# Designs tried in a protein design chat: VHH binders against q330m9. Part 34

Target 1, 357 residues: q330m9
Amino acid sequence: AEQEPKELLEMSTDTERLLEENDLRPLWEVEKDFGNQFGGFEADIWKWEDIQASIDAIERDVPIADLPPGFQRRVAVPVNTGYRNAISNTIYVGVQTVSPGETAPAHRHGANALRFTIDGSEDMKTVVAGEEFPMRDNDLITTPQWEWHDHVNDGDETAAWLDVLDLPLVLDSLNARNTFENHELDRQPVTKSQGYWESQYGRARPFEDTKEDGIPGPFEGNCAATPPYRFSWKDTLQTLRQRAENDDPDPHDGYSLSYVNPATGQPPLFPTMSFRAQLLQEETDPHFHNAVDAYFVIEGEGATHVGDDVLEWSERDIFVIPPDEIHHHDPDGEAILLGMTDRPVFEAFNFYAEAEP
Key: E = the ipSAE of ESMFold2; O = the ipSAE of OpenDDE; V2 = 0.75 times the mean of E and O plus 0.25 times the DockQ between their complexes.

## First folded at step 16 (VHH; framework vhh_7zox_3)

Design s06 (at its last read DockQ between E and O 0.57; V2 from the best seeds 0.00; counts 0 for: pae E 6.3 > 2)
Fold by OpenDDE, last read:
Structure s06 (fold): chain B 357 residues (1-357), chain A 124 residues (1-124)
Amino acid sequence: as target 1 above (357 residues)
Amino acid sequence: DVQLVESGGGLVQPGGSLRLSCVASGFTFSTYAMGWVRQAPGKGLEWVSVISSGGSTYYADSVKGRFAISRDNAKNTLYLQMNRLKPEDTAVYYCARTYTYKSGSERTVRFDYAGQGTQVTVSS
């Protein structure tokens, strides 16, 4: 009996319009368009108000339970007009929500993923490699390649976070397929106590014969693997404030902290992506580079000049800077940004280039 | 200091042509979008044309097909070739340093500097 094609998940016309008008797409549509390029890469900004409206509309129209296995994720995806599948051809950013009582089922993939919590709670858990990580506001949690991960909201409020993946690098730039696997269970077994992974990469570490390459799954390479890890915002912010009080700012990035690979103690966090928290108090100096910069506004408001454009941003906005565009930031007061970049990809091959105009 | 100096305006008969020039100084001209705005008697400012730093051009519907914007980065000069001039083109024309402000789906073209303007009068 030919299983009747599963009824195409249909969103309302209004929802579709809302997404289209704001250059947002649902995850299940984006997935189909990977590998395709439609135009040029432009500087752009997505406003939180529009993102929120869109994700709410998606939630209303499409229950998570109705989504196909492996894609049971409610995600509004900012898409650049040139690619229509991500903000760039190297970095994917999505805004995902999980409502109370919902579970995003367990799966794993070759792509590296990062979660940056926008609206979190103690009872919102992302389970990675057998450990439950609470998703508190502005926490940054790694979901390394080929690690089982699921998301469970046992709280009473809807949680929201950024999904950041190097998926486009694989699919759009390298023309390869993503390796993906669904877990047999909706929820992976919790086999590690809270704090286990952190304990592996502290100042005192178990002395175990490190597996030869430390790369999980079927993958091979020369880069250090990234472990599951939660970066507490409280700690991050404290350190950031110390830097702002005691050190000099970078002329382009302000007061910046890099999220380092816990295994190495050095950037990049992932072999393909670097992340930084940036505190801006003054207008920065212009520069340009061949890497992509994407930003999430953690706090504050301001504008970023990019070529002929001025991106006006406020809290929880997302914006992207294409390669080779002269750019600088102009905060209105103090602002804190999460910076995301594919710079490590270039550095790995001695291709990174940066200059001042 | 940013300076924009327009020239080339004057009196012309309907159907005639003028070429406006704007010399820029005080900034890296080649890295900015530039445009022309005009103000007719009793009317507000109107965008006429914009040229990006990359050379892409935009024209108001009222001048499309008649006007041509161009730039010479080596000379820090913006041009507006105006052909088939009409009485309704009578205005003070200003050279402007131009930005596109983006806020979500909203786009607004603005300028932060403009010259003193040059008078264009189209009359029989």
Scores: ipSAE 0.740, ipTM 0.876, lowest interface PAE 0.4, mean pLDDT 93
Fold by ESMFold2, look of step 22:
Structure s06 (fold): chain B 357 residues (1-357), chain A 124 residues (1-124)
Amino acid sequence: as target 1 above (357 residues)
Amino acid sequence: DVQLVESGGGLVQPGGSLRLSCVASGFTFSTYAMGWVRQAPGKGLEWVSVISSGGSTYYADSVKGRFAISRDNAKNTLYLQMNRLKPEDTAVYYCARTYTYKSGSERTVRFDYAGQGTQVTVSS
């Protein structure tokens, strides 16, 4: 039988000491350790009933106003068993609530964020960059890098939504601080009428407004900034139904559409993450890729096969598919999923790979 | 069509050994977890052992240390080496294609296909 060269190498304790003394390691030890920086990243699922019960318990124990500065948000965070900070090493998902009469105070930060409304109302608003955005069920609202945002519940029922951010990528992978600032007021001044941000894209504008603006805050980059924007569920669902009536489904993703950056008209929505709405009417074909997929179940029920695992999901469940796992979806009838992925990071580095088994 | 064909059962004295085999066809064997389930007289199905598509092995407490599951992906064959057999091991043994179903914190091993089974009888 053939032996590997590395297994035949012997290194004296004197050589080990010399390397350690000088903060050096031999290449073959370094190579063995790469790719093992996080514990096992697993396919996992979080049921809405359990999430809701958990955040209700937080709400009973800790009023939002009593939380320390910078953390005055009641959020339950799905975490992977091998990585205790988020659903993956690149994507953070949280479920946040605001009770009647409460405000999650205004702040801004460098990490990109969006809100996907689970249980909203006309009187529940995310206020972003001077505009009040009503949070209606299944609306997607961006709270982009360095824009002031607060969440205000003037209604009579507790509201709930997903937070999706690139925090693990920024904080844990890039070793960058999430630049952060609390506003002096809990509710930022409303300086724009409703509809202002929506009106700025896909329309005729003054010539000066068509010039590229800089990236907000102290940041620089090569991509167009993501604006504050609301993607209404009504429009999204209508578009999905038009796709289903007029187009062929993707064999892996069904009838899929991307939430595009309104400023470019193209995906990804953020430089680090892209999002899609997927209508599934039949079992999909298996495939695998090196980007993470995470999902929220907008409507319906079914199962997703991930390697040896089957994730059984129903409405409002959250689940995650690790990199490189063979997977496919099997809806029970019809289902609609919100897909979340770090694929844009891989594409920016010419690193994305996908195949069928 | 999925087919699983077990062999290797028989009558053996307590303390003896048997090796079960299962030849699979009709699916890509190497990408599925496989397992053995058994049914003793008058009892329901009981899982015995599972081997993942990647080769990780799992055993019921009642057989741990005595049974060894293995697979040969080139031959589409699953094996169960059963040592130090006890009368309590008497059952029909089924080869099965398995999955781990996850629903929140709940983890459940389920089977979607099983063979006709092979009888193992441990008796003096």
Scores: ipSAE 0.337, ipTM 0.734, lowest interface PAE 3.6, mean pLDDT 87
ESMFold2, look of step 16: ipSAE 0.302; ipTM 0.706
ESMFold2 (binder alone), look of step 16: mean pLDDT 84; pTM 0.834
OpenDDE, look of step 16: ipSAE 0.574; ipTM 0.804
ESMFold2, look of step 19: ipSAE 0.173; ipTM 0.634
ESMFold2 (binder alone), look of step 19: mean pLDDT 83; pTM 0.830
OpenDDE, look of step 19: ipSAE 0.000; ipTM 0.235
ESMFold2 (binder alone), look of step 22: mean pLDDT 83; pTM 0.828
OpenDDE, look of step 22: ipSAE 0.649; ipTM 0.832
ESMFold2, fold request of step 23: ipSAE 0.157, 0.213, 0.255; ipTM 0.609, 0.664, 0.695
ESMFold2 (binder alone), fold request of step 23: mean pLDDT 84, 85, 85; pTM 0.842, 0.845, 0.845
OpenDDE, fold request of step 23: ipSAE 0.697, 0.703, 0.709; ipTM 0.860, 0.862, 0.865
ESMFold2, last read: ipSAE 0.015, 0.015, 0.017; ipTM 0.563, 0.575, 0.592
ESMFold2 (binder alone), last read: mean pLDDT 85, 84, 84; pTM 0.840, 0.838, 0.840
OpenDDE, last read: ipSAE 0.712, 0.726; ipTM 0.867, 0.872

## First folded at step 18 (VHH; framework vhh_7zox_3)

Design t01 (at its last look DockQ between E and O 0.03; V2 from the best seeds 0.00; counts 0 for: pae E 25.3 > 2, placed apart)
Fold by OpenDDE, look of step 18:
Parts: sequence; C-alpha cells; structure tokens
Structure t01 (fold): chain B 357 residues (1-357), chain A 124 residues (1-124)
Amino acid sequence: as target 1 above (357 residues)
Amino acid sequence: DVQLVESGGGLVQPGGSLRLSCVASGFTFSTYAMGWVRQAPGKGLEWVSVISSGGSTYYADSVKGRFAISRDNAKNTLYLQMNRLKPEDTAVYYCARTYTYKSGSETRVRFDYAGQGTQVTVSS
C-alpha cells in the first residue's frame, strides 16, 4: 500500500485549532488559495446567432415595463464559465435591445458605462447628462459615472447595442456596492442641445476658470473624469483607414485606434477600461498579458488563437481572452474589432505586464 | 413620437405671475394624467402639480394656493398658472406625462415623458 506522501508540513491539532479560533492561517496555505477565488476563467466565444436568438426571445417574453425598477433593460449577458455574472470579473458586456416606442428609464450609477451601437438609427437616442445622442451603427457613446441616462427608441426598428460596464470590478472583485439612483422621470429632461458635450472638448473649447474638472457625484479619486461623449463611427473609421494607409501596424494589435478620454486627449477612456478599434489585415504575432481582452467583431471574420484553442469569429460575435494566455489573431481578409480591456486597472498600480512567448 | 413642448417661461419680479403652457403630441392626451415638475439650481427635481385625466388636481405644499394646473384636452395643452411668484420658484419647469409604476408593494406615480423645459426666473 504505497503510503501517500505525508504532506511535509503538518501542524499539530492544537496549532490548527489555535489558528482557526483566531481567524488566522499560515502563509503557505493562504498562498495556495490566492488567485483561486474565481475559478476557471476560460477563453470563450459567443456567436451572434445565439446572442440574437436569446435577446429576441427575451424581447418576446418580457415587456420592458414588467422588469424590476432600475433594471428595466432587456439584456442578454455573456457569462464566462469561471465567472458566471459577466464576461470577466472586471468587465461586464451585455447586448441590450429597445423596441420601437420603448424607453429604458433614466437612472444613474457609480459604474462607468459604454454603449456600442450594433443596430441603430437616428431615431434611437441614448440621453446622457441632458443631451440626446443618436445611436448610429457602430457609434460609441460614453455614459460616465453618476450621469443621468436613459434610452429611447422612436424609430420603427428594434435597436441593439453593447453595454459595457466596470460593474464586476466594483461589485465582485472589490466587493463593493454600486451607488445607484432612479430618476423621477422615465425620460430625463433634455437640457442640452445636440453636440453640446462634444463642443466642450474640441480643439476650440470654452476656457473658463470655473470649469469644475471634478468627478461627478459623491465620488473622489485621482483619475481624470470621462465626459459624456459620442464617438461617431464615421469619424473613427476614417481615422482608422488613414492609419492603415499611412502607418505601420502593431505586431500584436494591427492598426489600432484608442478611444481616448476627450478631457485628457489620452487613453484610457475610463479609469477602469480602455477601448480600441482594431483593423486587422494579417495574422498578428503572439503575446500574452495579465489584462483581460474582450472583443466585439465589428466587421469581418477570422480566428483568434488562445493557447491551444481556436476561437473562430464572425461579425457581431463576442469573445474573451483570459489573462496570461498566449494569443494572436488570424483574420480572414480584413476585419475590424472593438477591443475592450481592463489594462488601465493594472497600469494604475504599476501591475500591467506584457511579454512575447 | 411623444412630444411635450413647454412655453411661457421668463423673467418676472417677485409677486408677479406667469402662465406656462405645454403642448402635447404623439399620444392620446386626454387619457393621461399630466403634471409639472421643476428643477432649481443645485436642487433635485420636485413635483409641482399634477392633474389627472379626470381633472383631479394635486399641488405641492410649496405652491399650493398660488399655482393652478389645468388642461385643455381639445388643444392637447397643459397649463400652469403661477401667481404670487417667489424667488424660490426660480427653476426650469418641465411638463410631463404621468406614469404609474410599482415600487415594491407600493404603486407610485412618476413621469415617463418630459419636455425640454422652460426657464422661470423670479428676481427683483
């Protein structure tokens, strides 16, 4: 009977009891448990066909008015196997729909949010901080923390977009609560003309000494605030094409544009999340980093190699690459991806690391 | 599309009067309760007045006896007569369509649509 090797370090029962009674653990036991709070974060892909079928089913079965107060949003949420509340423990991605004539009621929260329009129109508006932002296809619109926001579809077609939030970071990873408030109105008053917020952060902008460059609401911090802002796809794509035509690609990310904070002119867009548009024309070189990369396929098809796995993606698919996994992209022709990452969280604390195999 | 367009705001001296109007479109006006909500600088939204589809009226304590809400269903118009105005009445005034919602076991009234607002300033 081959005696199972006795664990080299056995403490006496008395010692174990003493530690337990005083809520103490030895280092070697704690060390083994670090990093295992969230099990099984895996590379994964959600196909648009499945997402669409799911969200359509939700739309069919659940009137928006029947949803709980504050959560009157119909959203299909990709959830990772290892973290069942979102795509990762730092980033939430959802596919939200609003049917013709519907309104997602106004509220605000401490979490940062981003909208990336999948199916939009001029008549689909996300109202943020008093301004109506049209949601055209592939527009990216910020919903900064503690800004009132609602969604209104005055069009004839169902609108769809990505919700991207840092909710998991706050609620689960940091084990904090989300500050949340419902507006008195389902639709907030429109108090700003279209283009107002953009005008605040152009090359020509009001320069008033009284501009409170502060973080909205009760929050404090040392990061630059993100303003309400709409990044038009038309402009983004034009810039992206210019880059592809005139610049060299990054060996890992291809031709990339960062959605910069309009207030600073630099990434990250949010203190907790960075976003980029990536145009891929060739296979990229493998690398790995300790940040999470989530992707939405804006255009094209291809595959991403993650370790020994291959994620085959097409238009409107969502996929995620776990931290520390060797990965590279292999587009079939030209593809454009929306990249979403929690890299800024690591950078803020000098913890970001990237390397080549 | 539901639209609410306010008018009638302006600058008035204390003790003065204003009459706000709100023209509604995109829904059957006569079947909805309508109301006015205001937001003063640095303050949150507060209810001012509500009129039911049947004509029952509600007033906030702060405006009771001074303001009068009314409606003309034939014109799809909501009115707010504001008399004896005070500096404290300075705010953006919004007309809104009322909507009932559930908050736990309670039924509450809120507004599902609001206009762009009209500025009322009471100052000497």
Scores: ipSAE 0.000, ipTM 0.193, lowest interface PAE 16.7, mean pLDDT 91
Fold by ESMFold2, look of step 18:
Structure t01 (fold): chain B 357 residues (1-357), chain A 124 residues (1-124)
Amino acid sequence: as target 1 above (357 residues)
Amino acid sequence: DVQLVESGGGLVQPGGSLRLSCVASGFTFSTYAMGWVRQAPGKGLEWVSVISSGGSTYYADSVKGRFAISRDNAKNTLYLQMNRLKPEDTAVYYCARTYTYKSGSETRVRFDYAGQGTQVTVSS
């Protein structure tokens, strides 16, 4: 057996031993470790050509029916160097496909999700809380916290759409298990006619003398629940065009619309994430903020300057701007972006900060 | 490691009675609502009864007045007393951990874990 000098070991390590034995660390060691739990996040871009090739390969190799229990979805996921599970430590973006005749089985979970349609058809449907939502190009459909949802392709062409979820926030940043349940049926029963959920949140809507609200499932909180809802691209685009004709653009964001929570008429769409459609017709002024911005290019092409980097984008590219980076957009002519941000989390903690250089 | 183990099923004549038991482990039983779900031959799942952590009871219309749900938190055990059994009560009965929420004017019950089930057969 190896012999250790008792006097040196006991004398030099007594304080360290007591701290370690009692699961304590001195502040000056803890302070040095703050902010190092994830790698550095980088500005990055995923070109649609590369995404398309990848989702075609996954579709060829991996039928949905062969996936194990769990999410049971065929998705290609943009991942940041600093966080290898998603585009950022708070926002998950994915490109999902469903081939003709396939069903992504019904399930529900605690994480909020939306679907932004890339290649859709009238026969490709997301079914949410009993209603079939045909997936039309550039429509935004919510599949909110704890609502049953499945995806059914009864058409003759593969459909593709963008998934956006707060999974990294829920699973990795908040250290919460994603509460999850598979439906007994692969396709949930259709119990509402198409248009039902939209009809509940129009300017003319059912009036209830005692409004019932509640957060579905085992969850509690202070924010109004987001309902199932479709934001049609036609209405969104028409509103963007009206703004362009009648208003001055924001120096940083151009002509912007927020996808609001239909139940409140106010942002954010989810307690954890806000979404906007942005029409850019000219170069924007630089700014920076401590929330992440992620983008999907709905239409057009251009560049985004992030510090000394330049992200050159075109239609259907996905890109991300990390926190605290000075950035601005320079469209080539006109472009329309879908913007995604975790800003609501920062605002809920009184932690959001924004400035101009 | 949630475990739910049902027992007490069997063959009984119409008008008879059975008492089902479910022993729970792997969670704090007293803080959860618990319930029974059944599946008749060739049919889908239907809820039967729920008891809240505080002891409030709820029943499907088809069993009201005939079935009584109860719990013994000290023994981590859920019970279902079934009286005046009918042939349409024939099913596999599952013990389930439940939760409730309100959506619109309707209170809804969901089940996140169920046992292997116990067969109840009521002969014609």
Scores: ipSAE 0.000, ipTM 0.090, lowest interface PAE 25.3, mean pLDDT 85
ESMFold2 (binder alone), look of step 18: mean pLDDT 84; pTM 0.835

Design t02 (at its last look DockQ between E and O 0.01; V2 from the best seeds 0.00; counts 0 for: pae E 14.6 > 2, placed apart)
Fold by ESMFold2, look of step 18:
Structure t02 (fold): chain B 357 residues (1-357), chain A 124 residues (1-124)
Amino acid sequence: as target 1 above (357 residues)
Amino acid sequence: DVQLVESGGGLVQPGGSLRLSCVASGFTFSTYAMGWVRQAPGKGLEWVSVISSRGSTYYADSVKGRFAISRDNAKNTLYLQMNRLKPEDTAVYYCARTYTYKSGSETTVKFDYAGQGTQVTVSS
């Protein structure tokens, strides 16, 4: 409970000047400013019809070859009212397109990234660490910290996918310097046959007599590095259906699968972000937590209740749930969601909290 | 602002009964778990009972079988029926808005708001 002082505390102008001259502030003034660095962080939804119209317009107006220096990607970015550059202060979500014959040029950076394919084909590929990964609908492909990646559309239709990166956490929340490097070639050399990275995990492996399990690039850390990897939708969906036939659903999340780090066999996929595929067949129980949840609707339609708000969603909509808001999902029949969360950050600080009302 | 107003306390003989009420305002009552916490003279706070937003009930071992928690979401009111009262039930009873955290098989209940309390005295 909050206690109000009977009288305002007033300092003399001499005391105020002395504090200011020495770059000091009293705690009771500083305390009132804590937690007010952003505008309101709100529940919000981006409808696919609006996203589609916007990415079609960008595609008409802006060839990738004409983009200014930087990441050089054609992306429409959902932004939260309280955080202008991304869907949240920790997670960046975007919808990227690559037109036939275009290449999003090779680069690498410190931020982790993944690609969830919306409109793909066998001839649309993300090339990561020397391997071409075909981008088939609903596949999830990692382009992890400091690995070379480019995107190449050798097909005849524009491809589109969801980008998810920990860029706002690294750049804005931690105020860290972005480490970034362009490859000398727009398309990196393809030096691995398809399936190479998949073959390195979850089965018999070559004996690694001189193996060193360090963090790529100029970085150091205590978490196992996330490798390049493709999680096929066919396998993911098959596993979800097996769960529905054999297991009870989680009361808050339905039948869910975590996209685990293949190198450890454990969540989270990245040190900073965790991802799940969730099959919902019935209304879920309410809960809340201090981590952000963002969602992409893979299949189906329904609603998510966030406090007093109702977010009505359908296939390919994107929505976000602020920290500490009571929420639950109410699918219309059956739905499948891609869930995205910064929960691993909270767990790394021993700060994750979840509760039921 | 969140307000919780308890009533129904009083003096009662051992073996008697009382019914406590708590009227809530300032939040969406039906979406929160609610509970009762008590403080006996010279003792620390002791949780008594919790009812979830969906109506599941939980009781401290010391009151299980004697007390019954309930809620009326239409009236934003929480109740505690106390039967077979004993002198050790003497305490100030607080209505509280609760949150439940789980860690393995262990459940931790926290309270963020409590009312002014209502005195229950069990004496011959």
Scores: ipSAE 0.000, ipTM 0.290, lowest interface PAE 14.6, mean pLDDT 86
Fold by OpenDDE, look of step 18:
Structure t02 (fold): chain B 357 residues (1-357), chain A 124 residues (1-124)
Amino acid sequence: as target 1 above (357 residues)
Amino acid sequence: DVQLVESGGGLVQPGGSLRLSCVASGFTFSTYAMGWVRQAPGKGLEWVSVISSRGSTYYADSVKGRFAISRDNAKNTLYLQMNRLKPEDTAVYYCARTYTYKSGSETTVKFDYAGQGTQVTVSS
């Protein structure tokens, strides 16, 4: 039996004490502890039935107005068994609801956010950077860092969507603070007409030499900023279908579309998170990578094999695959998934790695 | 609603065996770690055994080698085979839906739901 270095090396009590008193550790001990800060990250799945029951219960018990300032959001948060604050240590996913007539008040923060509409309507709006974005089913809307945003439901049904943020990366993995500000008003002023932000990033767009294409707020960096943007599901699905009809699938991801940064025309959507729509028709080939993959099931049912485990998923389920786990998908018929990954974080530093078993 | 219903308890002589069952409903059983906790008269709750969603098991030192935890996901059922029972094993046994929390090098097992329990009495 291969003995660990600690078992092979005997240090005197005096040496151990000396190290401890000076906040020093031997390399073989430190090396062993690296990568274990957050405990066991496990493959997990959250069934919609359970999520829905939970969020309905929250809605019943907690008026939105009674929630703390800045946190006037009713959200059920899937948490990993190994990391109990979010789905992973890099990505936060929540299921938020807003009841008819309610408003989630305006605020902004340093974290990037994405909304993926589960139950929406034309009368449900997320207001971002002065524009009212309708939240139709399966629309994906960006809430970039430091942009004012609020949510208003003027419909007669409860709205539901996914909140996806890079909060864990900032707060826990990097052990930093989130810059946060409440707006003086519950609703921000609407200063842009609908379609304004989209018009800034079309094929035909205003071109001014003085265009301040910068990172919003007090932040600095070398990554392209993500603008406020609504990705229509209608358009996304149409494009996805075109791909399925005319192109070859990726052996691991099927027919996939990346939600690209409208400003650059390239992935990633955010510097910290990439998103894709994946249409699966057949079982995919196994692979593994050091990035986290989280999924929301948009349509269909199937299973994802992760190591020896099988995650059986259906519509609106959420599941997560830990890094370095061999995995592949096995749809039952056709399925469409929203894929969420922290891959860009690794790529930014040349740390991303992927392989086949 | 989450439901956990235990069965299989009873009176047994020292050295005897019992098999406990727990039928789960109201949640996706196969995706949760499950465990058994027990409470002896005048004592607090103590973990007996846990099985992860992947089938990894651990046992309290007091029952290691004597008890075996298993699960049938198709039946949403958790089992505890108890062999070589001792008077000290007398307790109410509860089926529990469990989760693990790791802080640094420390691992804590918790539960959010438990059944009504089944009485196990070991006496001559």
Scores: ipSAE 0.000, ipTM 0.217, lowest interface PAE 13.8, mean pLDDT 91
ESMFold2 (binder alone), look of step 18: mean pLDDT 83; pTM 0.823

